# Ledger of designs, part 1: VHH binders against UDP-D-glucose 4,6-dehydratase (TGDS)

Scores and structures below are computed, not measured.

Target 1, 355 residues: UDP-D-glucose 4,6-dehydratase (TGDS), of Bos taurus (Bovine) (a6qlw2)
Amino acid sequence: MSVAGRAESLGPPDSFAKRVLVTGGAGFIASHMIVSLVEDYPNYMIINLDKLDYCASLKNLETISNKQNYKFIQGDICDSHFVKLLFETEKIDIVLHFAAQTHVDLSFVRAFEFTYVNVYGTHVLVSAAHEARVEKFIYVSTDEVYGGSLDKEFDESSPKQPTNPYASSKAAAECFVQSYWEQYKFPVVITRSSNVYGPHQYPEKVIPKFISLLQHNRKCCIHGTGLQTRNFLYATDVVEAFLTVLKKGKPGEIYNIGTNFEMSVLQLAKELIQLIKETNSESEMENWVDYVDDRPTNDMRYPMKSEKIHGLGWRPKVPWKEGIKKTIEWYRENFHNWKNAEKALEPFPVQPPFV
Unless a header shows other numbers, all headers, positions and changes below count from the first letter of the chain; Kabat numbers aren't used for antibody chains.
F, E and O stand for the ipSAE by ESMFold2-Fast, ESMFold2 and OpenDDE, each averaged over both directions (binder to target, target to binder). V2 = 0.75 x the mean of E and O + 0.25 x the DockQ between their complexes.
[cut] marks letters that were taken out.
The coordinates of atoms that the task and the answers printed are left out; those that the model quotes come from them. Centres of patches stay.

## First folded at step 4 (VHH)

Design a03 (from s07 with S57D; framework vhh_sonelokimab_d1)
Fold by ESMFold2-Fast, scan of step 4:
Structure a03 (fold): chain B 355 residues (1-355), chain A 124 residues (1-124)
Amino acid sequence: as target 1 above (355 residues)
Amino acid sequence: DVQLVESGGGLVQPGGSLRLSCAASGSTFSSYAVGWFRQAPGKEREFIGAISGSGGDTYYAVSEKGRFTISRDNSKNTLYLQMNSLRPEDTAVYYCATDYEGKIWYSSTSYDYWGQGTLVTVSS
């Protein structure tokens, strides 16, 4: 027999089925999320709220900037009156909250800015979303909220033991987000991601910084011994995780978004030197590494179990060799994606500011 | 056209030692870096270490450094993994692997040619 729900003919949608607010959308991960949503969900209106801080670039969104289901709004999540007005005028159904200060080294120097943006800004946003009766609020957090461990892999029930101001600000923001679920049954979901790499990342983080340093004939600057490890996840795989959580994630739940691939900073430097400088000699590789003083705190490992999201049907797909080669090529051609990209290559001071 | 065959696995008591071999067929083995990986039941493939084509440079996973030693004999087209002070946690299938371009990678998915594996069981 005939299939129920058959339509006469399909044309372009007369109205949008959902209106999605993405905060920090001109940034690294959120820009990939926006590109995916705009291209794959033409019946969704995608609203990018970004204040255009130093690490943002609208060039990250150039391919979709003229699409009918996309709009950019310049503004600050910390402006409570503006944020409330935004929810009322745009009629937001879903929030994907990426906007944050994420630079760990900067957090030792500008800790209060991290508290203001990551904690206060998140509280403003979740409050406005609750008042607007948003149907799903996804908060993007970090594996660093667990603190480090040499012996144990953290799951979502593990206690939070942050060891730097960035991680502390993200852990505190999670508490405000979780409180809206506990108090109001407001449909929040928290994600905690491993380190992400790929195109569009401002070159202050280890992978793009080392790539850009080497491409400019400068040495990789390693904090401490370089024996600390991180788990790396390609940008498009993280987007698929967020789409999985958006579709299948349960309100009130936390989802680790991790990868089993773990690499030390020294191992990463050696692979990048091999790929960019075309040397396999350990003595020649030493000519491309400088050791600098360690951070005030620097966890050795951030191991996470991601079995919960595996149960939703997500697993990373992009192999490291493919992802890292694509990333190297992207930075070779797009280093000037940011006006101040050269500033990202300078050594970063770990001393707090003084007055 | 590189084929890799591991051998030397078996049952060993905790605290014991084993030496694994990886035999390569093909004329350019000395130009290729080769890595060792293991896979324990229910777990992902884990990097153990790698050695450059000349044998002059060795790269170890932090957790394995000190107990395991990688060496090669290019005249015999053979790679070795010497494993000392074995623990029950070392029970795994051990693989050797090489990249098409002869590069060293820490990710198992970055290697193009793999052996069939050899089982090491550490139990009393």
Scores: ipSAE 0.452, ipTM 0.745, lowest interface PAE 1.9, mean pLDDT 86

Design a05 (from s07 with S57Y; framework vhh_sonelokimab_d1)
Fold by ESMFold2-Fast, scan of step 4:
Structure a05 (fold): chain B 355 residues (1-355), chain A 124 residues (1-124)
Amino acid sequence: as target 1 above (355 residues)
Amino acid sequence: DVQLVESGGGLVQPGGSLRLSCAASGSTFSSYAVGWFRQAPGKEREFIGAISGSGGYTYYAVSEKGRFTISRDNSKNTLYLQMNSLRPEDTAVYYCATDYEGKIWYSSTSYDYWGQGTLVTVSS
């Protein structure tokens, strides 16, 4: 550090080396990123901007909430005047943009809200970051922007073919972010992640929802056949990927953050039933599964190549067995991390927007 | 605790059948769920299916269901994989595997005990 001794022994530093804005930091992935940054980079000021929507919890950050290099600011990325003032007041050097509506099933019934938050909100944020002359802007996107494929693995040069409103909103937001690189050489980097699992995830997504349903003696609700597959990446591994991109990622580039671990929804349900209900009989396992109507569109696979980020020195390190057992244990102890967690376990009616 | 040894691999014509065996030694075989995996050259290990310790539940990968049948004989400490209507694409080294707690996993990296593998070649 630039001060005599260490920050810990000197109390709070007079100034920080970097000021990092993390949007959506009370959410799933961003909360792990904040914990890592606050603990491992005491010379960085970490600023959490979060609206505190239904899937966020400040309890995700309790371990670091009183640290001198952390502050929470409640606000909406869609409030352009507030966002501009925030950049001026806080002197932001780096932006990690996680804030988004992410619930695919909800996106079919509330598509305009996804456009508003994910597209308009991202445009507001990247515009303000550009005006503030931020030195790095990382946009967190999704493997779903590629669309699905049974036979082709997508790399970062592959065309975007989104098939649901969530994926469409993320693809559109990428275009606004990328336009700032093309127009201004503003230093943006885009990441596209496989499905992430782990502690702190609001239990509306398949892994935490099935865990929480089973822990509450309720059945796993499988959309369609359950034969669709997803690739799963543990939360701490994706944080290491973001740190790698932050340190070594090139401005204007896109990085896939994926894993070769692929599992169908039906395979996932069977494995979780075995682990949580401690059953291995066919008839007993059938008691814990219900089939529900499929989504209007539901891609079978999202296969990605991640060779580009492997070239930066990142590879996932948490084995599935370790990660899933830790996740099961976390939800057993922390389900009430959200005031309305039980609402997440309710089935969402999936309806076309205009019928 | 458990040692697994596969056998029964060999050269088979397309459309043929082959039965693989997995012999267990060490601890009580009936306490362990066992999975079958295969690995073709240059590819990752692929889950075929698994059977519970009692034999009461069998899990299959979607791509292999209908052609392959897993069974076990706990009195002989032996697991079987019956393979029918074999195709050149089935050419691989076949492994049986179990975990420390006898649980079924769809990920090969989650298994603790592995056999040495048996080579199956499907060629005319």
Scores: ipSAE 0.325, ipTM 0.728, lowest interface PAE 3.6, mean pLDDT 86

Design a06 (from s07 with S52Y; framework vhh_sonelokimab_d1)
Fold by ESMFold2-Fast, scan of step 4:
Structure a06 (fold): chain B 355 residues (1-355), chain A 124 residues (1-124)
Amino acid sequence: as target 1 above (355 residues)
Amino acid sequence: DVQLVESGGGLVQPGGSLRLSCAASGSTFSSYAVGWFRQAPGKEREFIGAIYGSGGSTYYAVSEKGRFTISRDNSKNTLYLQMNSLRPEDTAVYYCATDYEGKIWYSSTSYDYWGQGTLVTVSS
């Protein structure tokens, strides 16, 4: 509860009740989290650490960039000396760790970069947070760590069987985070989310890529048959889940953050073609689809149970119809949110570079 | 507001045929897209197919192509699902559902109005 606008009220560096570090905050999910924290917790200082990689945009934070309880710091989580200095200087109480390389197709051709950022960077960060005696460290992981299943729904006790370099890097990072709980009782919490969609997502993932391709009169590129399914969760719903975990999540625990809304890539493409191209003909919709070679590995389904977080009082509330229409409208108005957005629409190779 | 009422369900022998009807009351039905879904115990609602309100264009789930046919009679505000070569695994409660904006959705959660369902049992 600070009095905003008075220098004397904010003069001491530690005048805020809590100081929260959000890594990767100019990115997709973390930007929504920052907006929510800055607006709803004026007595918390929200510190955004982001290296501003190709998929980040500070425009994602334009509405809160001038708030007194927000600051942006440009830096890389892999810079161990910088990270240690940051924790000492900023007096961090809470860490929300979103910073990661997330593009699955890119991970097949840039696998070592994913290991470096997602594993080494996470280890640097959790080590510095432990040394600084942070009171809560939330690690943001993925449902892909389970691997795929046609029949079994995964819970938080299920074994990790990742099948691509992105998922492998996230699973390995979880092991480093979990080891700090086991060895030191350092208060870490791990979350594993379904696929998230919504505003602020760089358009290289299936939903925003198909929307942007169609809005630019280009065809949806489907890997393999398009019969693989994903569960989709709207960006604001996942933010509510993180807030729930922040307030009620038990140290040392893992929480699945999922939805029972499941759709195949082909079904998704057809709905988006209908909505964006306004066609009522299946033959016309086929003109907007191209099939491309499948990924080296591509799991059919990532089904997971989320009963544990339901017990904390969270459930998704944004219906697909509402969320997808909002997302389509956002990309129509904001495609140039990134200077390099045109490059996101290019097909990515599924084979590693040969040299 | 639109109310939907399914009818025509019942017991059918394997290999048999059955035609379900979906009768609509209220609003301008002819502008609505209408989908057919089914739900077996313990499973989510499964998309069968749909038909646009603006025309006779139909879309079917890949698994149902060739056995099921959707048609509509806008003069009677009625939608039909013709089911042929029925199998025991087709046993389910069958639902019709509408989108008032005239859009087709594969997700059951995206439809605005639903009927109560009609039970189809395929057994000897």
Scores: ipSAE 0.448, ipTM 0.786, lowest interface PAE 2.8, mean pLDDT 86

Design a07 (from s07 with K103R; framework vhh_sonelokimab_d1)
Fold by ESMFold2-Fast, scan of step 4:
Structure a07 (fold): chain B 355 residues (1-355), chain A 124 residues (1-124)
Amino acid sequence: as target 1 above (355 residues)
Amino acid sequence: DVQLVESGGGLVQPGGSLRLSCAASGSTFSSYAVGWFRQAPGKEREFIGAISGSGGSTYYAVSEKGRFTISRDNSKNTLYLQMNSLRPEDTAVYYCATDYEGRIWYSSTSYDYWGQGTLVTVSS
């Protein structure tokens, strides 16, 4: 009689209530999600799949790395055989899919890499999750899929009109994810978030880049006029939104995760100069700003309605004043969280070097 | 602490001008940067502009630069907003605001001390 061997554990319970796969977990937003899940749900096994690209750091997870309900697996979502074996071995119940190439400026010069990682990688992952009979698959998308508007706030029924290769890759990935709901009734949920700021973000995006430039006595580099606006949401608020969607989100639905806090890039630069350089002089502030050539395309605004997720009980809680001060303090102490952080501060060439 | 009281609001015709005042009491007013905000019914508070404690630096929302001018008289603990070429879209309750540290912010949620507001109606 063949009786399979039984393993026993000296640590937490031998069986967990849920086994959650988080892709890209050493990255910005997903690392906050993992910390929250590991600390607040000790009866869940949290599995971090990350390839450790240039913007990832395992230091983002130091506080929970030794917890018994956490494990890290290094691997690429584009490796279809590896991903299939991972689902079979780890017995995944839930997928939170954060892994993506997110650098908009890079997407204009490396557009095929964005298609490969964001579209093909997502298709590999959702296919494997469907075959493994995962009970919930959350795809993390962006407000940029709507394109920009000066006149209208987008809701989840609005058409997608992406204007850059990053946004196009995310919109295409959404289509593959949605097709699994339409064809198989596989329980997918799509989220579209405003720009997120906070600790753990590789300093190539506007907020951490300007903070880090100013803390190193360098000027803020503004693309174009700086009159383009973005809506900003603090990292812990977006984690609460994902927890809300995980618990109350309906399969097949899309949820905008936005905030009414809107600021232009120029206004952001001025506030950061005042906070970091302790100056109130307009003339002195002008000395801390350089203007560079704009992107091939750059939307003026990404306005979203988030009434649908408000109906689930989520609203942003962290005021800008609190969040930005915490973010400034974090970068002052943790700039070397990435060995290549100095490279993030270099001006990104938006014009081809050979034309 | 700082207490702020706005005054000078009223009915004005399109193309007209109006000057609002904000009187401060409490702490040393000259140590605090102060901002002007407006709020139309059903909308969030919108930044108009701000002025440093000394009055040596002024900051404006891009949409308001050229039509609105902020000034202060620290001897009278008073802040002013001069509004020119008023439009129906300028109809709102106007507020002055400052934070605990006297810093300039573009977000209304970053300010700790607020006046009661003064209503400006631009209509014929």
Scores: ipSAE 0.303, ipTM 0.724, lowest interface PAE 4.2, mean pLDDT 86

Design a09 (from s07 with K103Y; framework vhh_sonelokimab_d1)
Fold by ESMFold2-Fast, scan of step 4:
Structure a09 (fold): chain B 355 residues (1-355), chain A 124 residues (1-124)
Amino acid sequence: as target 1 above (355 residues)
Amino acid sequence: DVQLVESGGGLVQPGGSLRLSCAASGSTFSSYAVGWFRQAPGKEREFIGAISGSGGSTYYAVSEKGRFTISRDNSKNTLYLQMNSLRPEDTAVYYCATDYEGYIWYSSTSYDYWGQGTLVTVSS
C-alpha cells in the first residue's frame, strides 16, 4: 500500500492535499519554485525552511508571503534534532531540497563548509524524510558532477568525475540520497541542472555579477582565458522542469535538466558589455574586462543530454535574448534586494587549498 | 530591413578551402553585426563566428578559431567566411544572420534576420 496520505488519515485533520517542504526557499531557484507552487497549487501547503545566509532574501518571496498556503520557518538543515522535529510537527509529504552552498570559488577556500552543508546537511534531511515516510524526495544537483568534456554529452548513466570541492560535495550528497533508494526503496529523485540565470540570484555568479559590475561602471572579472563554456537555462524554465519531475518523475531515477544554449565566459562578457554599455568596439569592450588567475580547476564544458526529461514532456521555452534582457532589467531595479549586494561584486581571492 | 543571401557553397575535398559570401540589402549594413552559423542534418544551428558592424571586432567559436576567418566589405554590403583545412564534419548548410539591434549573439535563437543558407559538402 501507498504511504502517501497516511499523515492526513492518521494525524490531525489537514485542509491541504499535500504538505511540501522546500529547503533554501529564500534563495535563487527555490524562491521561483515556491512562488509557482503557492500561486498555482492553493490546495498545497508550502513550507519554506531557510537559514537566511548571505545569498538569501525574503524579498524574493514578498508577493506570496501573506498567502494562507505558505509558511516560512527559519532553521538550518544541519540541525538534526530540529529537522526531525520539523518533519513530525509539519507532517511533510514531499521534499524539494535546494539548500546548498553553491559558490565554486568559495569552495576552494572553504571546502569543509561545503562538505558540512551540502553533504552532512543533505544526509540529515534525507534521513529525517525517510523516518517521516515522505512520499517523494527531490534532490537538486548540478551538471558539474560529471566533470568536463570537450567532445561528448553526458547522460544520466555517465560516471561522476567532479573536479572542484563544490561539485565533489554535490556528488557525495547524491550518493547518500541514492543509497536510500537502494537500501529502502525510499522514493528519491535526483535532478542535475545546467547553470541557471534569472531574477533573485545573489550577484556572485558570472551572469548577475557581470550585469551588476557593468551597471555600476566596473569591469567584468574573467578567470583565466574566458574560453570555458557553460550552458544557461532561465529560472522559470527550470521551475517547469521541477514541476514535471514532481508530477511524472519516477522514484530512483535521475533527470538531467539542461539546454543546448552554450556560451563562453568571454563571449558572455562581450554580449553583456554590448547590451549594458551599448558599444560593439573591441577596444572599448576590452576596457570593461579584467583577467584574473584561473581557479585551481576549471572545466572547459559541461555538456548534457536531456532526452530523458524531454520524454516526460519538458523542454526549455525562454529564448536567451528574452531571458537575458529580463535579467538585466531586474538587476537594474533590484540590486539592493540583498543588504550585502555590494560585497558580492568584490573580487574573490582564489587559493589552491590542496598543494 | 535587412535581407541576407549566402553564396559560395559547393563540394570541396577534405583539406581544401572555400570562401562563402553573404550579400546584404538594406540601408545601413555597416551598423549591423553579422554572424555565421551552420546546421548539419538532425542538429541545431551552431555558432561559427561574428563580426561587428565596423569590422573592428571578430568573435569565433573555439573549435573554428584559426581555421575560419570572418571579414566584411561595407562598401559592397558583403560579409565573407574564409574556411581553410576543411573536414568531413564541416559539412553543413551555412547561414549568415543579424540581430535587429546589431548585437552579436552566441545563440541562433537571438538573431532576427537569416539568409536562406548555402550548402557546403566536404567529401571525396
Scores: ipSAE 0.196, ipTM 0.659, lowest interface PAE 5.1, mean pLDDT 86

Design a10 (from s07 with I104L; framework vhh_sonelokimab_d1)
Fold by ESMFold2-Fast, scan of step 4:
Structure a10 (fold): chain B 355 residues (1-355), chain A 124 residues (1-124)
Amino acid sequence: as target 1 above (355 residues)
Amino acid sequence: DVQLVESGGGLVQPGGSLRLSCAASGSTFSSYAVGWFRQAPGKEREFIGAISGSGGSTYYAVSEKGRFTISRDNSKNTLYLQMNSLRPEDTAVYYCATDYEGKLWYSSTSYDYWGQGTLVTVSS
């Protein structure tokens, strides 16, 4: 639902009821969002803005690439002149902002790149959206902005205490987005998601990396002890959460999008070894695990409450057994979805950047 | 096909101990991984731990801290959960569960065969 009482900007007559800009749409989560919007909302024009970095693949969108309500534009959110021109030309009504650098290990080595893309790029985008009088701007953030806790669960009023450059860049970007609501009453909504898994994810993150390593007869590389835990949410459930926020989310609000399903990295590795290598022997499972140096900082848990979005009518519905089996099967058939997928399986340097 | 029946629940004072049993029917039980779960009123089901079919591997929830021990006796088709140093927050219905193929899962929604549960109340 659009914001009630807002004056509308009218362009030339359009055959579409709404024009939606999705940034980073050739990436993991955003590609599922685009597929859903294109298939289920034929009266919406869906515009995909993506620079096609190493994590992206247009193959993620091949099923909808020829639909009349879909358009791909190659470009960078950091190009302020281009972004302003895009909003003027395409007459954008709604923004779903997924485009970001997300690789935590890479962020320790290339922290300035993360600041440039995630902070500067987001500021460029929200500024252009405000100038264009967009009716809803959804910023996609992360549970990592809270920092970790062993004992307490974070709600949306909890303070942000990020502990790595990726999380820091996302927290800073949230501040720029929030400032547009505070200063202008520009209708922004912020979401903070648990770890997402599923098809289309470049295999540098724990689940697809371990699946791909095991499918190539290589060992799961565990940073530190493997006792750190993460909460996992299936890709299509996150898409349903975004649709819920789009329809029912209130301007100026933050929504946690999480699940109570929690696993340690070691538990995850053992379960994937069991499923992929078809063994129940602990001694055999240990042959598929390799321990590597820990990150400069690595939070033990990211526990958060999602009662606020439950109040809007969303709950995760895909069982782990179904989601993980579909994910394993997808990577078995689609590892070469990216030109340099083998590079994703290599370990990243964990040393922090030097001054 | 496997049937699971929990027993051994009851009222226990804080600091006490209790041993739960899970009895299974079926000649294939010894090849099946079995998990223990609990659910407190108004809360979601929690993973406690699991044990492989042979009993050679045991897996526990990260927050367990050594108070609970899982074991099995395949000659009796029985699984056990030994609970020590019980606290009021341990009050819950306790379930044993197994997968159709006998695989281990850390998610309660991934298990196909469930017992009826046995109530443990830690009070007084």
Scores: ipSAE 0.150, ipTM 0.627, lowest interface PAE 5.0, mean pLDDT 85

Design a12 (from s07 with I104F; framework vhh_sonelokimab_d1)
Fold by ESMFold2-Fast, scan of step 4:
Formats: C-alpha cells, sequence, structure tokens
Structure a12 (fold): chain B 355 residues (1-355), chain A 124 residues (1-124)
C-alpha cells in the first residue's frame, strides 16, 4: 500500500524496488546483514537506524558507508514520535529489527533498562510499522527464551521459560510482535538464534572477550564451573538465515536458527588458549583460566531444533575451524574498533537482582 | 599426510566395556592431536573426545566425561578409546580423525583426515 507524504517530510527516491529498515545496524549481527544487503541488492534502499550505544561502531559499516543505496539515521526506537515520522518520511517496506540490549550480565543489574529498550522499544516499532503498512516485519529473538534443558531439544512450538532479565525481555517483546499477527494479520516473522560469533562483536561476550583477553596476555574468566554449553553460529551463516526468512519465511511463523555445534565454556577457553598461546600442555592451559562467581541464573544448555528453516533451504555452512580462525585474526587487527574496548575486558560484577 | 584405520568394534551388552584402536601412518603422528567421533544412522557426527600430540592432554564431550578414556602409544602409532558402562544409545560407527596441522577441534568439520570407521552395536 501507498503511504502519503507529510507537508514537511522528505520523500525518498522512487528508483528503489524496496526500502528496508534495519534497526541496530551499527551493532554486531545487523552490520553484517546491512553489508550483505547493500552489496547484493543495489536496487534496495537500506536504512540503518541506530542510537550508537556503547557496543555499536560505525566502523562496522565503513566499506559500504558511501554507497548510494545506504543511509544512516541516528535515533532511538523508544522515541515514538520520531519512529512514526521516520516510517512516514522513508516509506519503509520491510523491517529487520535487531536493536536490543543483549548483555546478560548487565541485565541482572539493569533489568528495567532491558524492559524499556527491548519491550517498549519493540512495541513502539511494531506499532509504527503496522500503521505504515509494512509488508514484512522480522523480529530477531534468542534461543534463551526457551530456558535451559539437559534432555529436551526445543522446537518453535515449545513453551517459553526465560530465566534471566534479558531473555525475559526478549520473550515479552515476542508476545507484542505476535499479537499484531493474531489481531491484525500484520505480517510478522519471529527468529530465535543460537549464540553468534564473528567480526564486529563488542568484546563483552564469551568468544571475543576470551580472544581479546588472551591476545592481551590476560586470563579467560569463567562463570561458575564452565560446564555450561552453548551452540555457536558464524555471523555470515546467520545473515544467510535472515535472507532465507526474508525471501521464504511465512507471516505469523517462528523460525529457530541454530547449529548442532555445541561446546562448553571451559572447552571453548581451552581451544582458544591452544590456538592463541600455541600450547598443548594442560598445566600451561590452567594458567590462562580464572573462575569467577556464577550468575544468579545460568542455564546449562540451550538446545534447539532448526528443521523448520532447513525446510526453507538454509543450513549453516561455515566450519568452526574456518570461522574461529577468521574471528581471532579480526580481533588481533581491530580490537580498537570501539573507543573504550578495554572496559569490555574488565570482570563484570554479578549481583543478585532481588532477595 | 596421515592415514587412520579404526578397529575393535563389535557387539557388546549394555553395561559392558569395549576398547577401540586407531592405527596411524605418518612421520608426524606423535605430535598430532587426534579426535574420536561417532555417527548413528541418520544423525550428524558427534564429538566424543580428543588427545593432544606430545603433551597428551585429553578433552572429552561433557556428556561422556567419566565413561570414555582416550590414550595413545606413540611407539606403535596407535590411539585408544576405552568405552565403559555402554548403553544402547552408544550404538554408532566410531571414527578417529586428525587436522592437517595436528590441532584438536570439537567440530567434526574441522578435521581433514578420517579413518573408515568401526561399528559398535550395544544391544542384548
Amino acid sequence: as target 1 above (355 residues)
Amino acid sequence: DVQLVESGGGLVQPGGSLRLSCAASGSTFSSYAVGWFRQAPGKEREFIGAISGSGGSTYYAVSEKGRFTISRDNSKNTLYLQMNSLRPEDTAVYYCATDYEGKFWYSSTSYDYWGQGTLVTVSS
């Protein structure tokens, strides 16, 4: 459907086949998505909306920043008046919603901020997209919404049982997004991904943090025993999954985007120590590990089935050996991609949320 | 360039034990890490454990810690997987594998050289 321009709004060029809004585009995953869309779809206008929080970097988009089919807009998804105006002026056809607070440890001490950004901000965005008659709204969620399980692999019909404020905020945001499909038949799609690793990730998460600590001759800090496991997807594989969902995903559906590659935090630390410090000695490896107090809640596993998206023709393709070596090389050269990257390497104090 | 040959598979009762061998050819075997993987019909290859080269450090899948033990005899260019307290779900073809640089990995896709596999069937 056509959208009428406002008297004081700027109309976008009519030469583009689609106009795609990517929220949080200066962040980790969304920056790879933008690079791919800008390079491979020159007939699409790609609009990056980002507030430029601590973990974002415009350097993630340096290679495409001057392309004619790319535009950066600095703004906050929680600003409802601004968001509504943006949809009217830019004539958005498609929304890829990545913008979120994602730091689990931070969510225990700043839970209300996660609710505000992830829940309220998502509600503002999906409401504006619905009013603008957007043809596809993709919400980027997390495998953590399922909660943990030692025995059961979750599929998209499994109940949500989040165990930390980050996961709770994402699960609640999914409910607002899904309600627009139920009430209005507004074409939303929800994705739930495994942990993603690769270039452009602010080094507060386990893989880039351990890489950066080791490259600075500091020890890997492990929460609890390190026996908790996570499944890892390389950044370009997850971009291919989003492109698959964008092209073939059905409105109202949920798609798990996972991998069978599962590793414990301790196994990950040992492998990174071997790769970066070039040692096979167990006693030498122990010198590169420190144990810190566990989180208030820390699920042991997030196992999920991804057969539904496999049916659309997507499977992860980047072998761990290739992806991890590329990631190690990237951080060696680009640690200062963020002005205050050193702060990401500090131990994060975990406090009980309430007693 | 290394060649790997597994042996020792067979039928075993639940609760039983079995020792698999992996024989290697190649002048650098003693410095190479070697991993053990298994694959049940219709499933992907699953990591069981690995042993480093000359250091002899061992790494196990969390689910198999305590039941399986990996060792090596570099004088015989042979690697061993000792399997205890076997269960029907352990039924699979077992493979040994190595990387071209001799590094260990948890992902099966990271290994370059593979043996032909040896079948282990756990049933009554």
Scores: ipSAE 0.355, ipTM 0.739, lowest interface PAE 3.0, mean pLDDT 86

Design a13 (from s07 with Y106F; framework vhh_sonelokimab_d1)
Fold by ESMFold2-Fast, scan of step 4:
Structure a13 (fold): chain B 355 residues (1-355), chain A 124 residues (1-124)
Amino acid sequence: as target 1 above (355 residues)
Amino acid sequence: DVQLVESGGGLVQPGGSLRLSCAASGSTFSSYAVGWFRQAPGKEREFIGAISGSGGSTYYAVSEKGRFTISRDNSKNTLYLQMNSLRPEDTAVYYCATDYEGKIWFSSTSYDYWGQGTLVTVSS
């Protein structure tokens, strides 16, 4: 896997063992996936399809952008004619579908946009992949499709009970993807991940937002009480999970990709304040926290079991202390990875005017 | 470097109280925050609380429901966990732990130095 065949080349390869389409590849998780695939699988052609939305950055791919087995194509998964032409021209064997609108808070303001991109766009993509006879289609979903629970841990057989427009759009997209397996035995696999943290994430989500706020001498803005918890998984660990599913995942199956590491938003804020502001004084830490009104819906926990993927040989490897320190250092050096990064630090917008 | 040894565990009846001790060896103990964790049979290690090196800041898990108090005596290189109104569900091995930089963490996997643990059984 790390070393494959000859290192020397006479120019661009005439053929590759597999041609892999990664959607949303200039984004957070997909950029780590592309870097791994390009570096470790030189016999695969990796094609990045991204429309370059506000949270994407081509700087995330700078280290591999000139590699012979990598290609960037700017385009929208919602453009059905373009997508069909892409599959025919590029002769895609495998699809890793990451492209989505992911900002939960914005989904309350722009709910129809989330439906259009996440549902319609996914349907366009899976239809084109089926027509092209793709050998594997991996849909990247979220633990939020289960809804929250104080008591239950969800497994892959658990019913979906989404509580916000983002989660609803992802659950609906899963239904379209699953229907291709049921109707055609088209080889789809669905993954549902815990919250992912690490380098390359546009700083609108809790971890990079709190890091960036604190590094700019601003307070952590906590929705509600801060007692809601999330399970966190480091970016490189989730890439290893996708590689495991790619190699060993069974068509028609769903795989939870999670970790037992659970932390409340308040606990997260306190650790980040200690690490970034170098204080463990409770009174000083209170000065770095602001409480804001809760979201229209906000689940307390998203607990899920990941024993199914453990059976394939994957387990998270990066300890929280290591991952969070690496993440803090990355944002200190790379906040300007996005030219409008300051906008990510703004509070949640008020009432949706048009939906 | 800090070495930690827990003591004070044993059998207690429901509604009883127990005080655990954690003895540290090292002249820099007052520079290190220390956490208390427990592990019930068949369960993951859970955070109980932590105390800063000076003792000026203390953090508690919501799950302990205000029944536990952490304190320290730096002159004796010892910290304490006072447990009141004990319930059968509090039955666990109790650990003290510290980070090599002396920082407070809420995750057990973030601590570097651990004691051997002391068993607390709450049963009639």
Scores: ipSAE 0.413, ipTM 0.777, lowest interface PAE 3.0, mean pLDDT 87

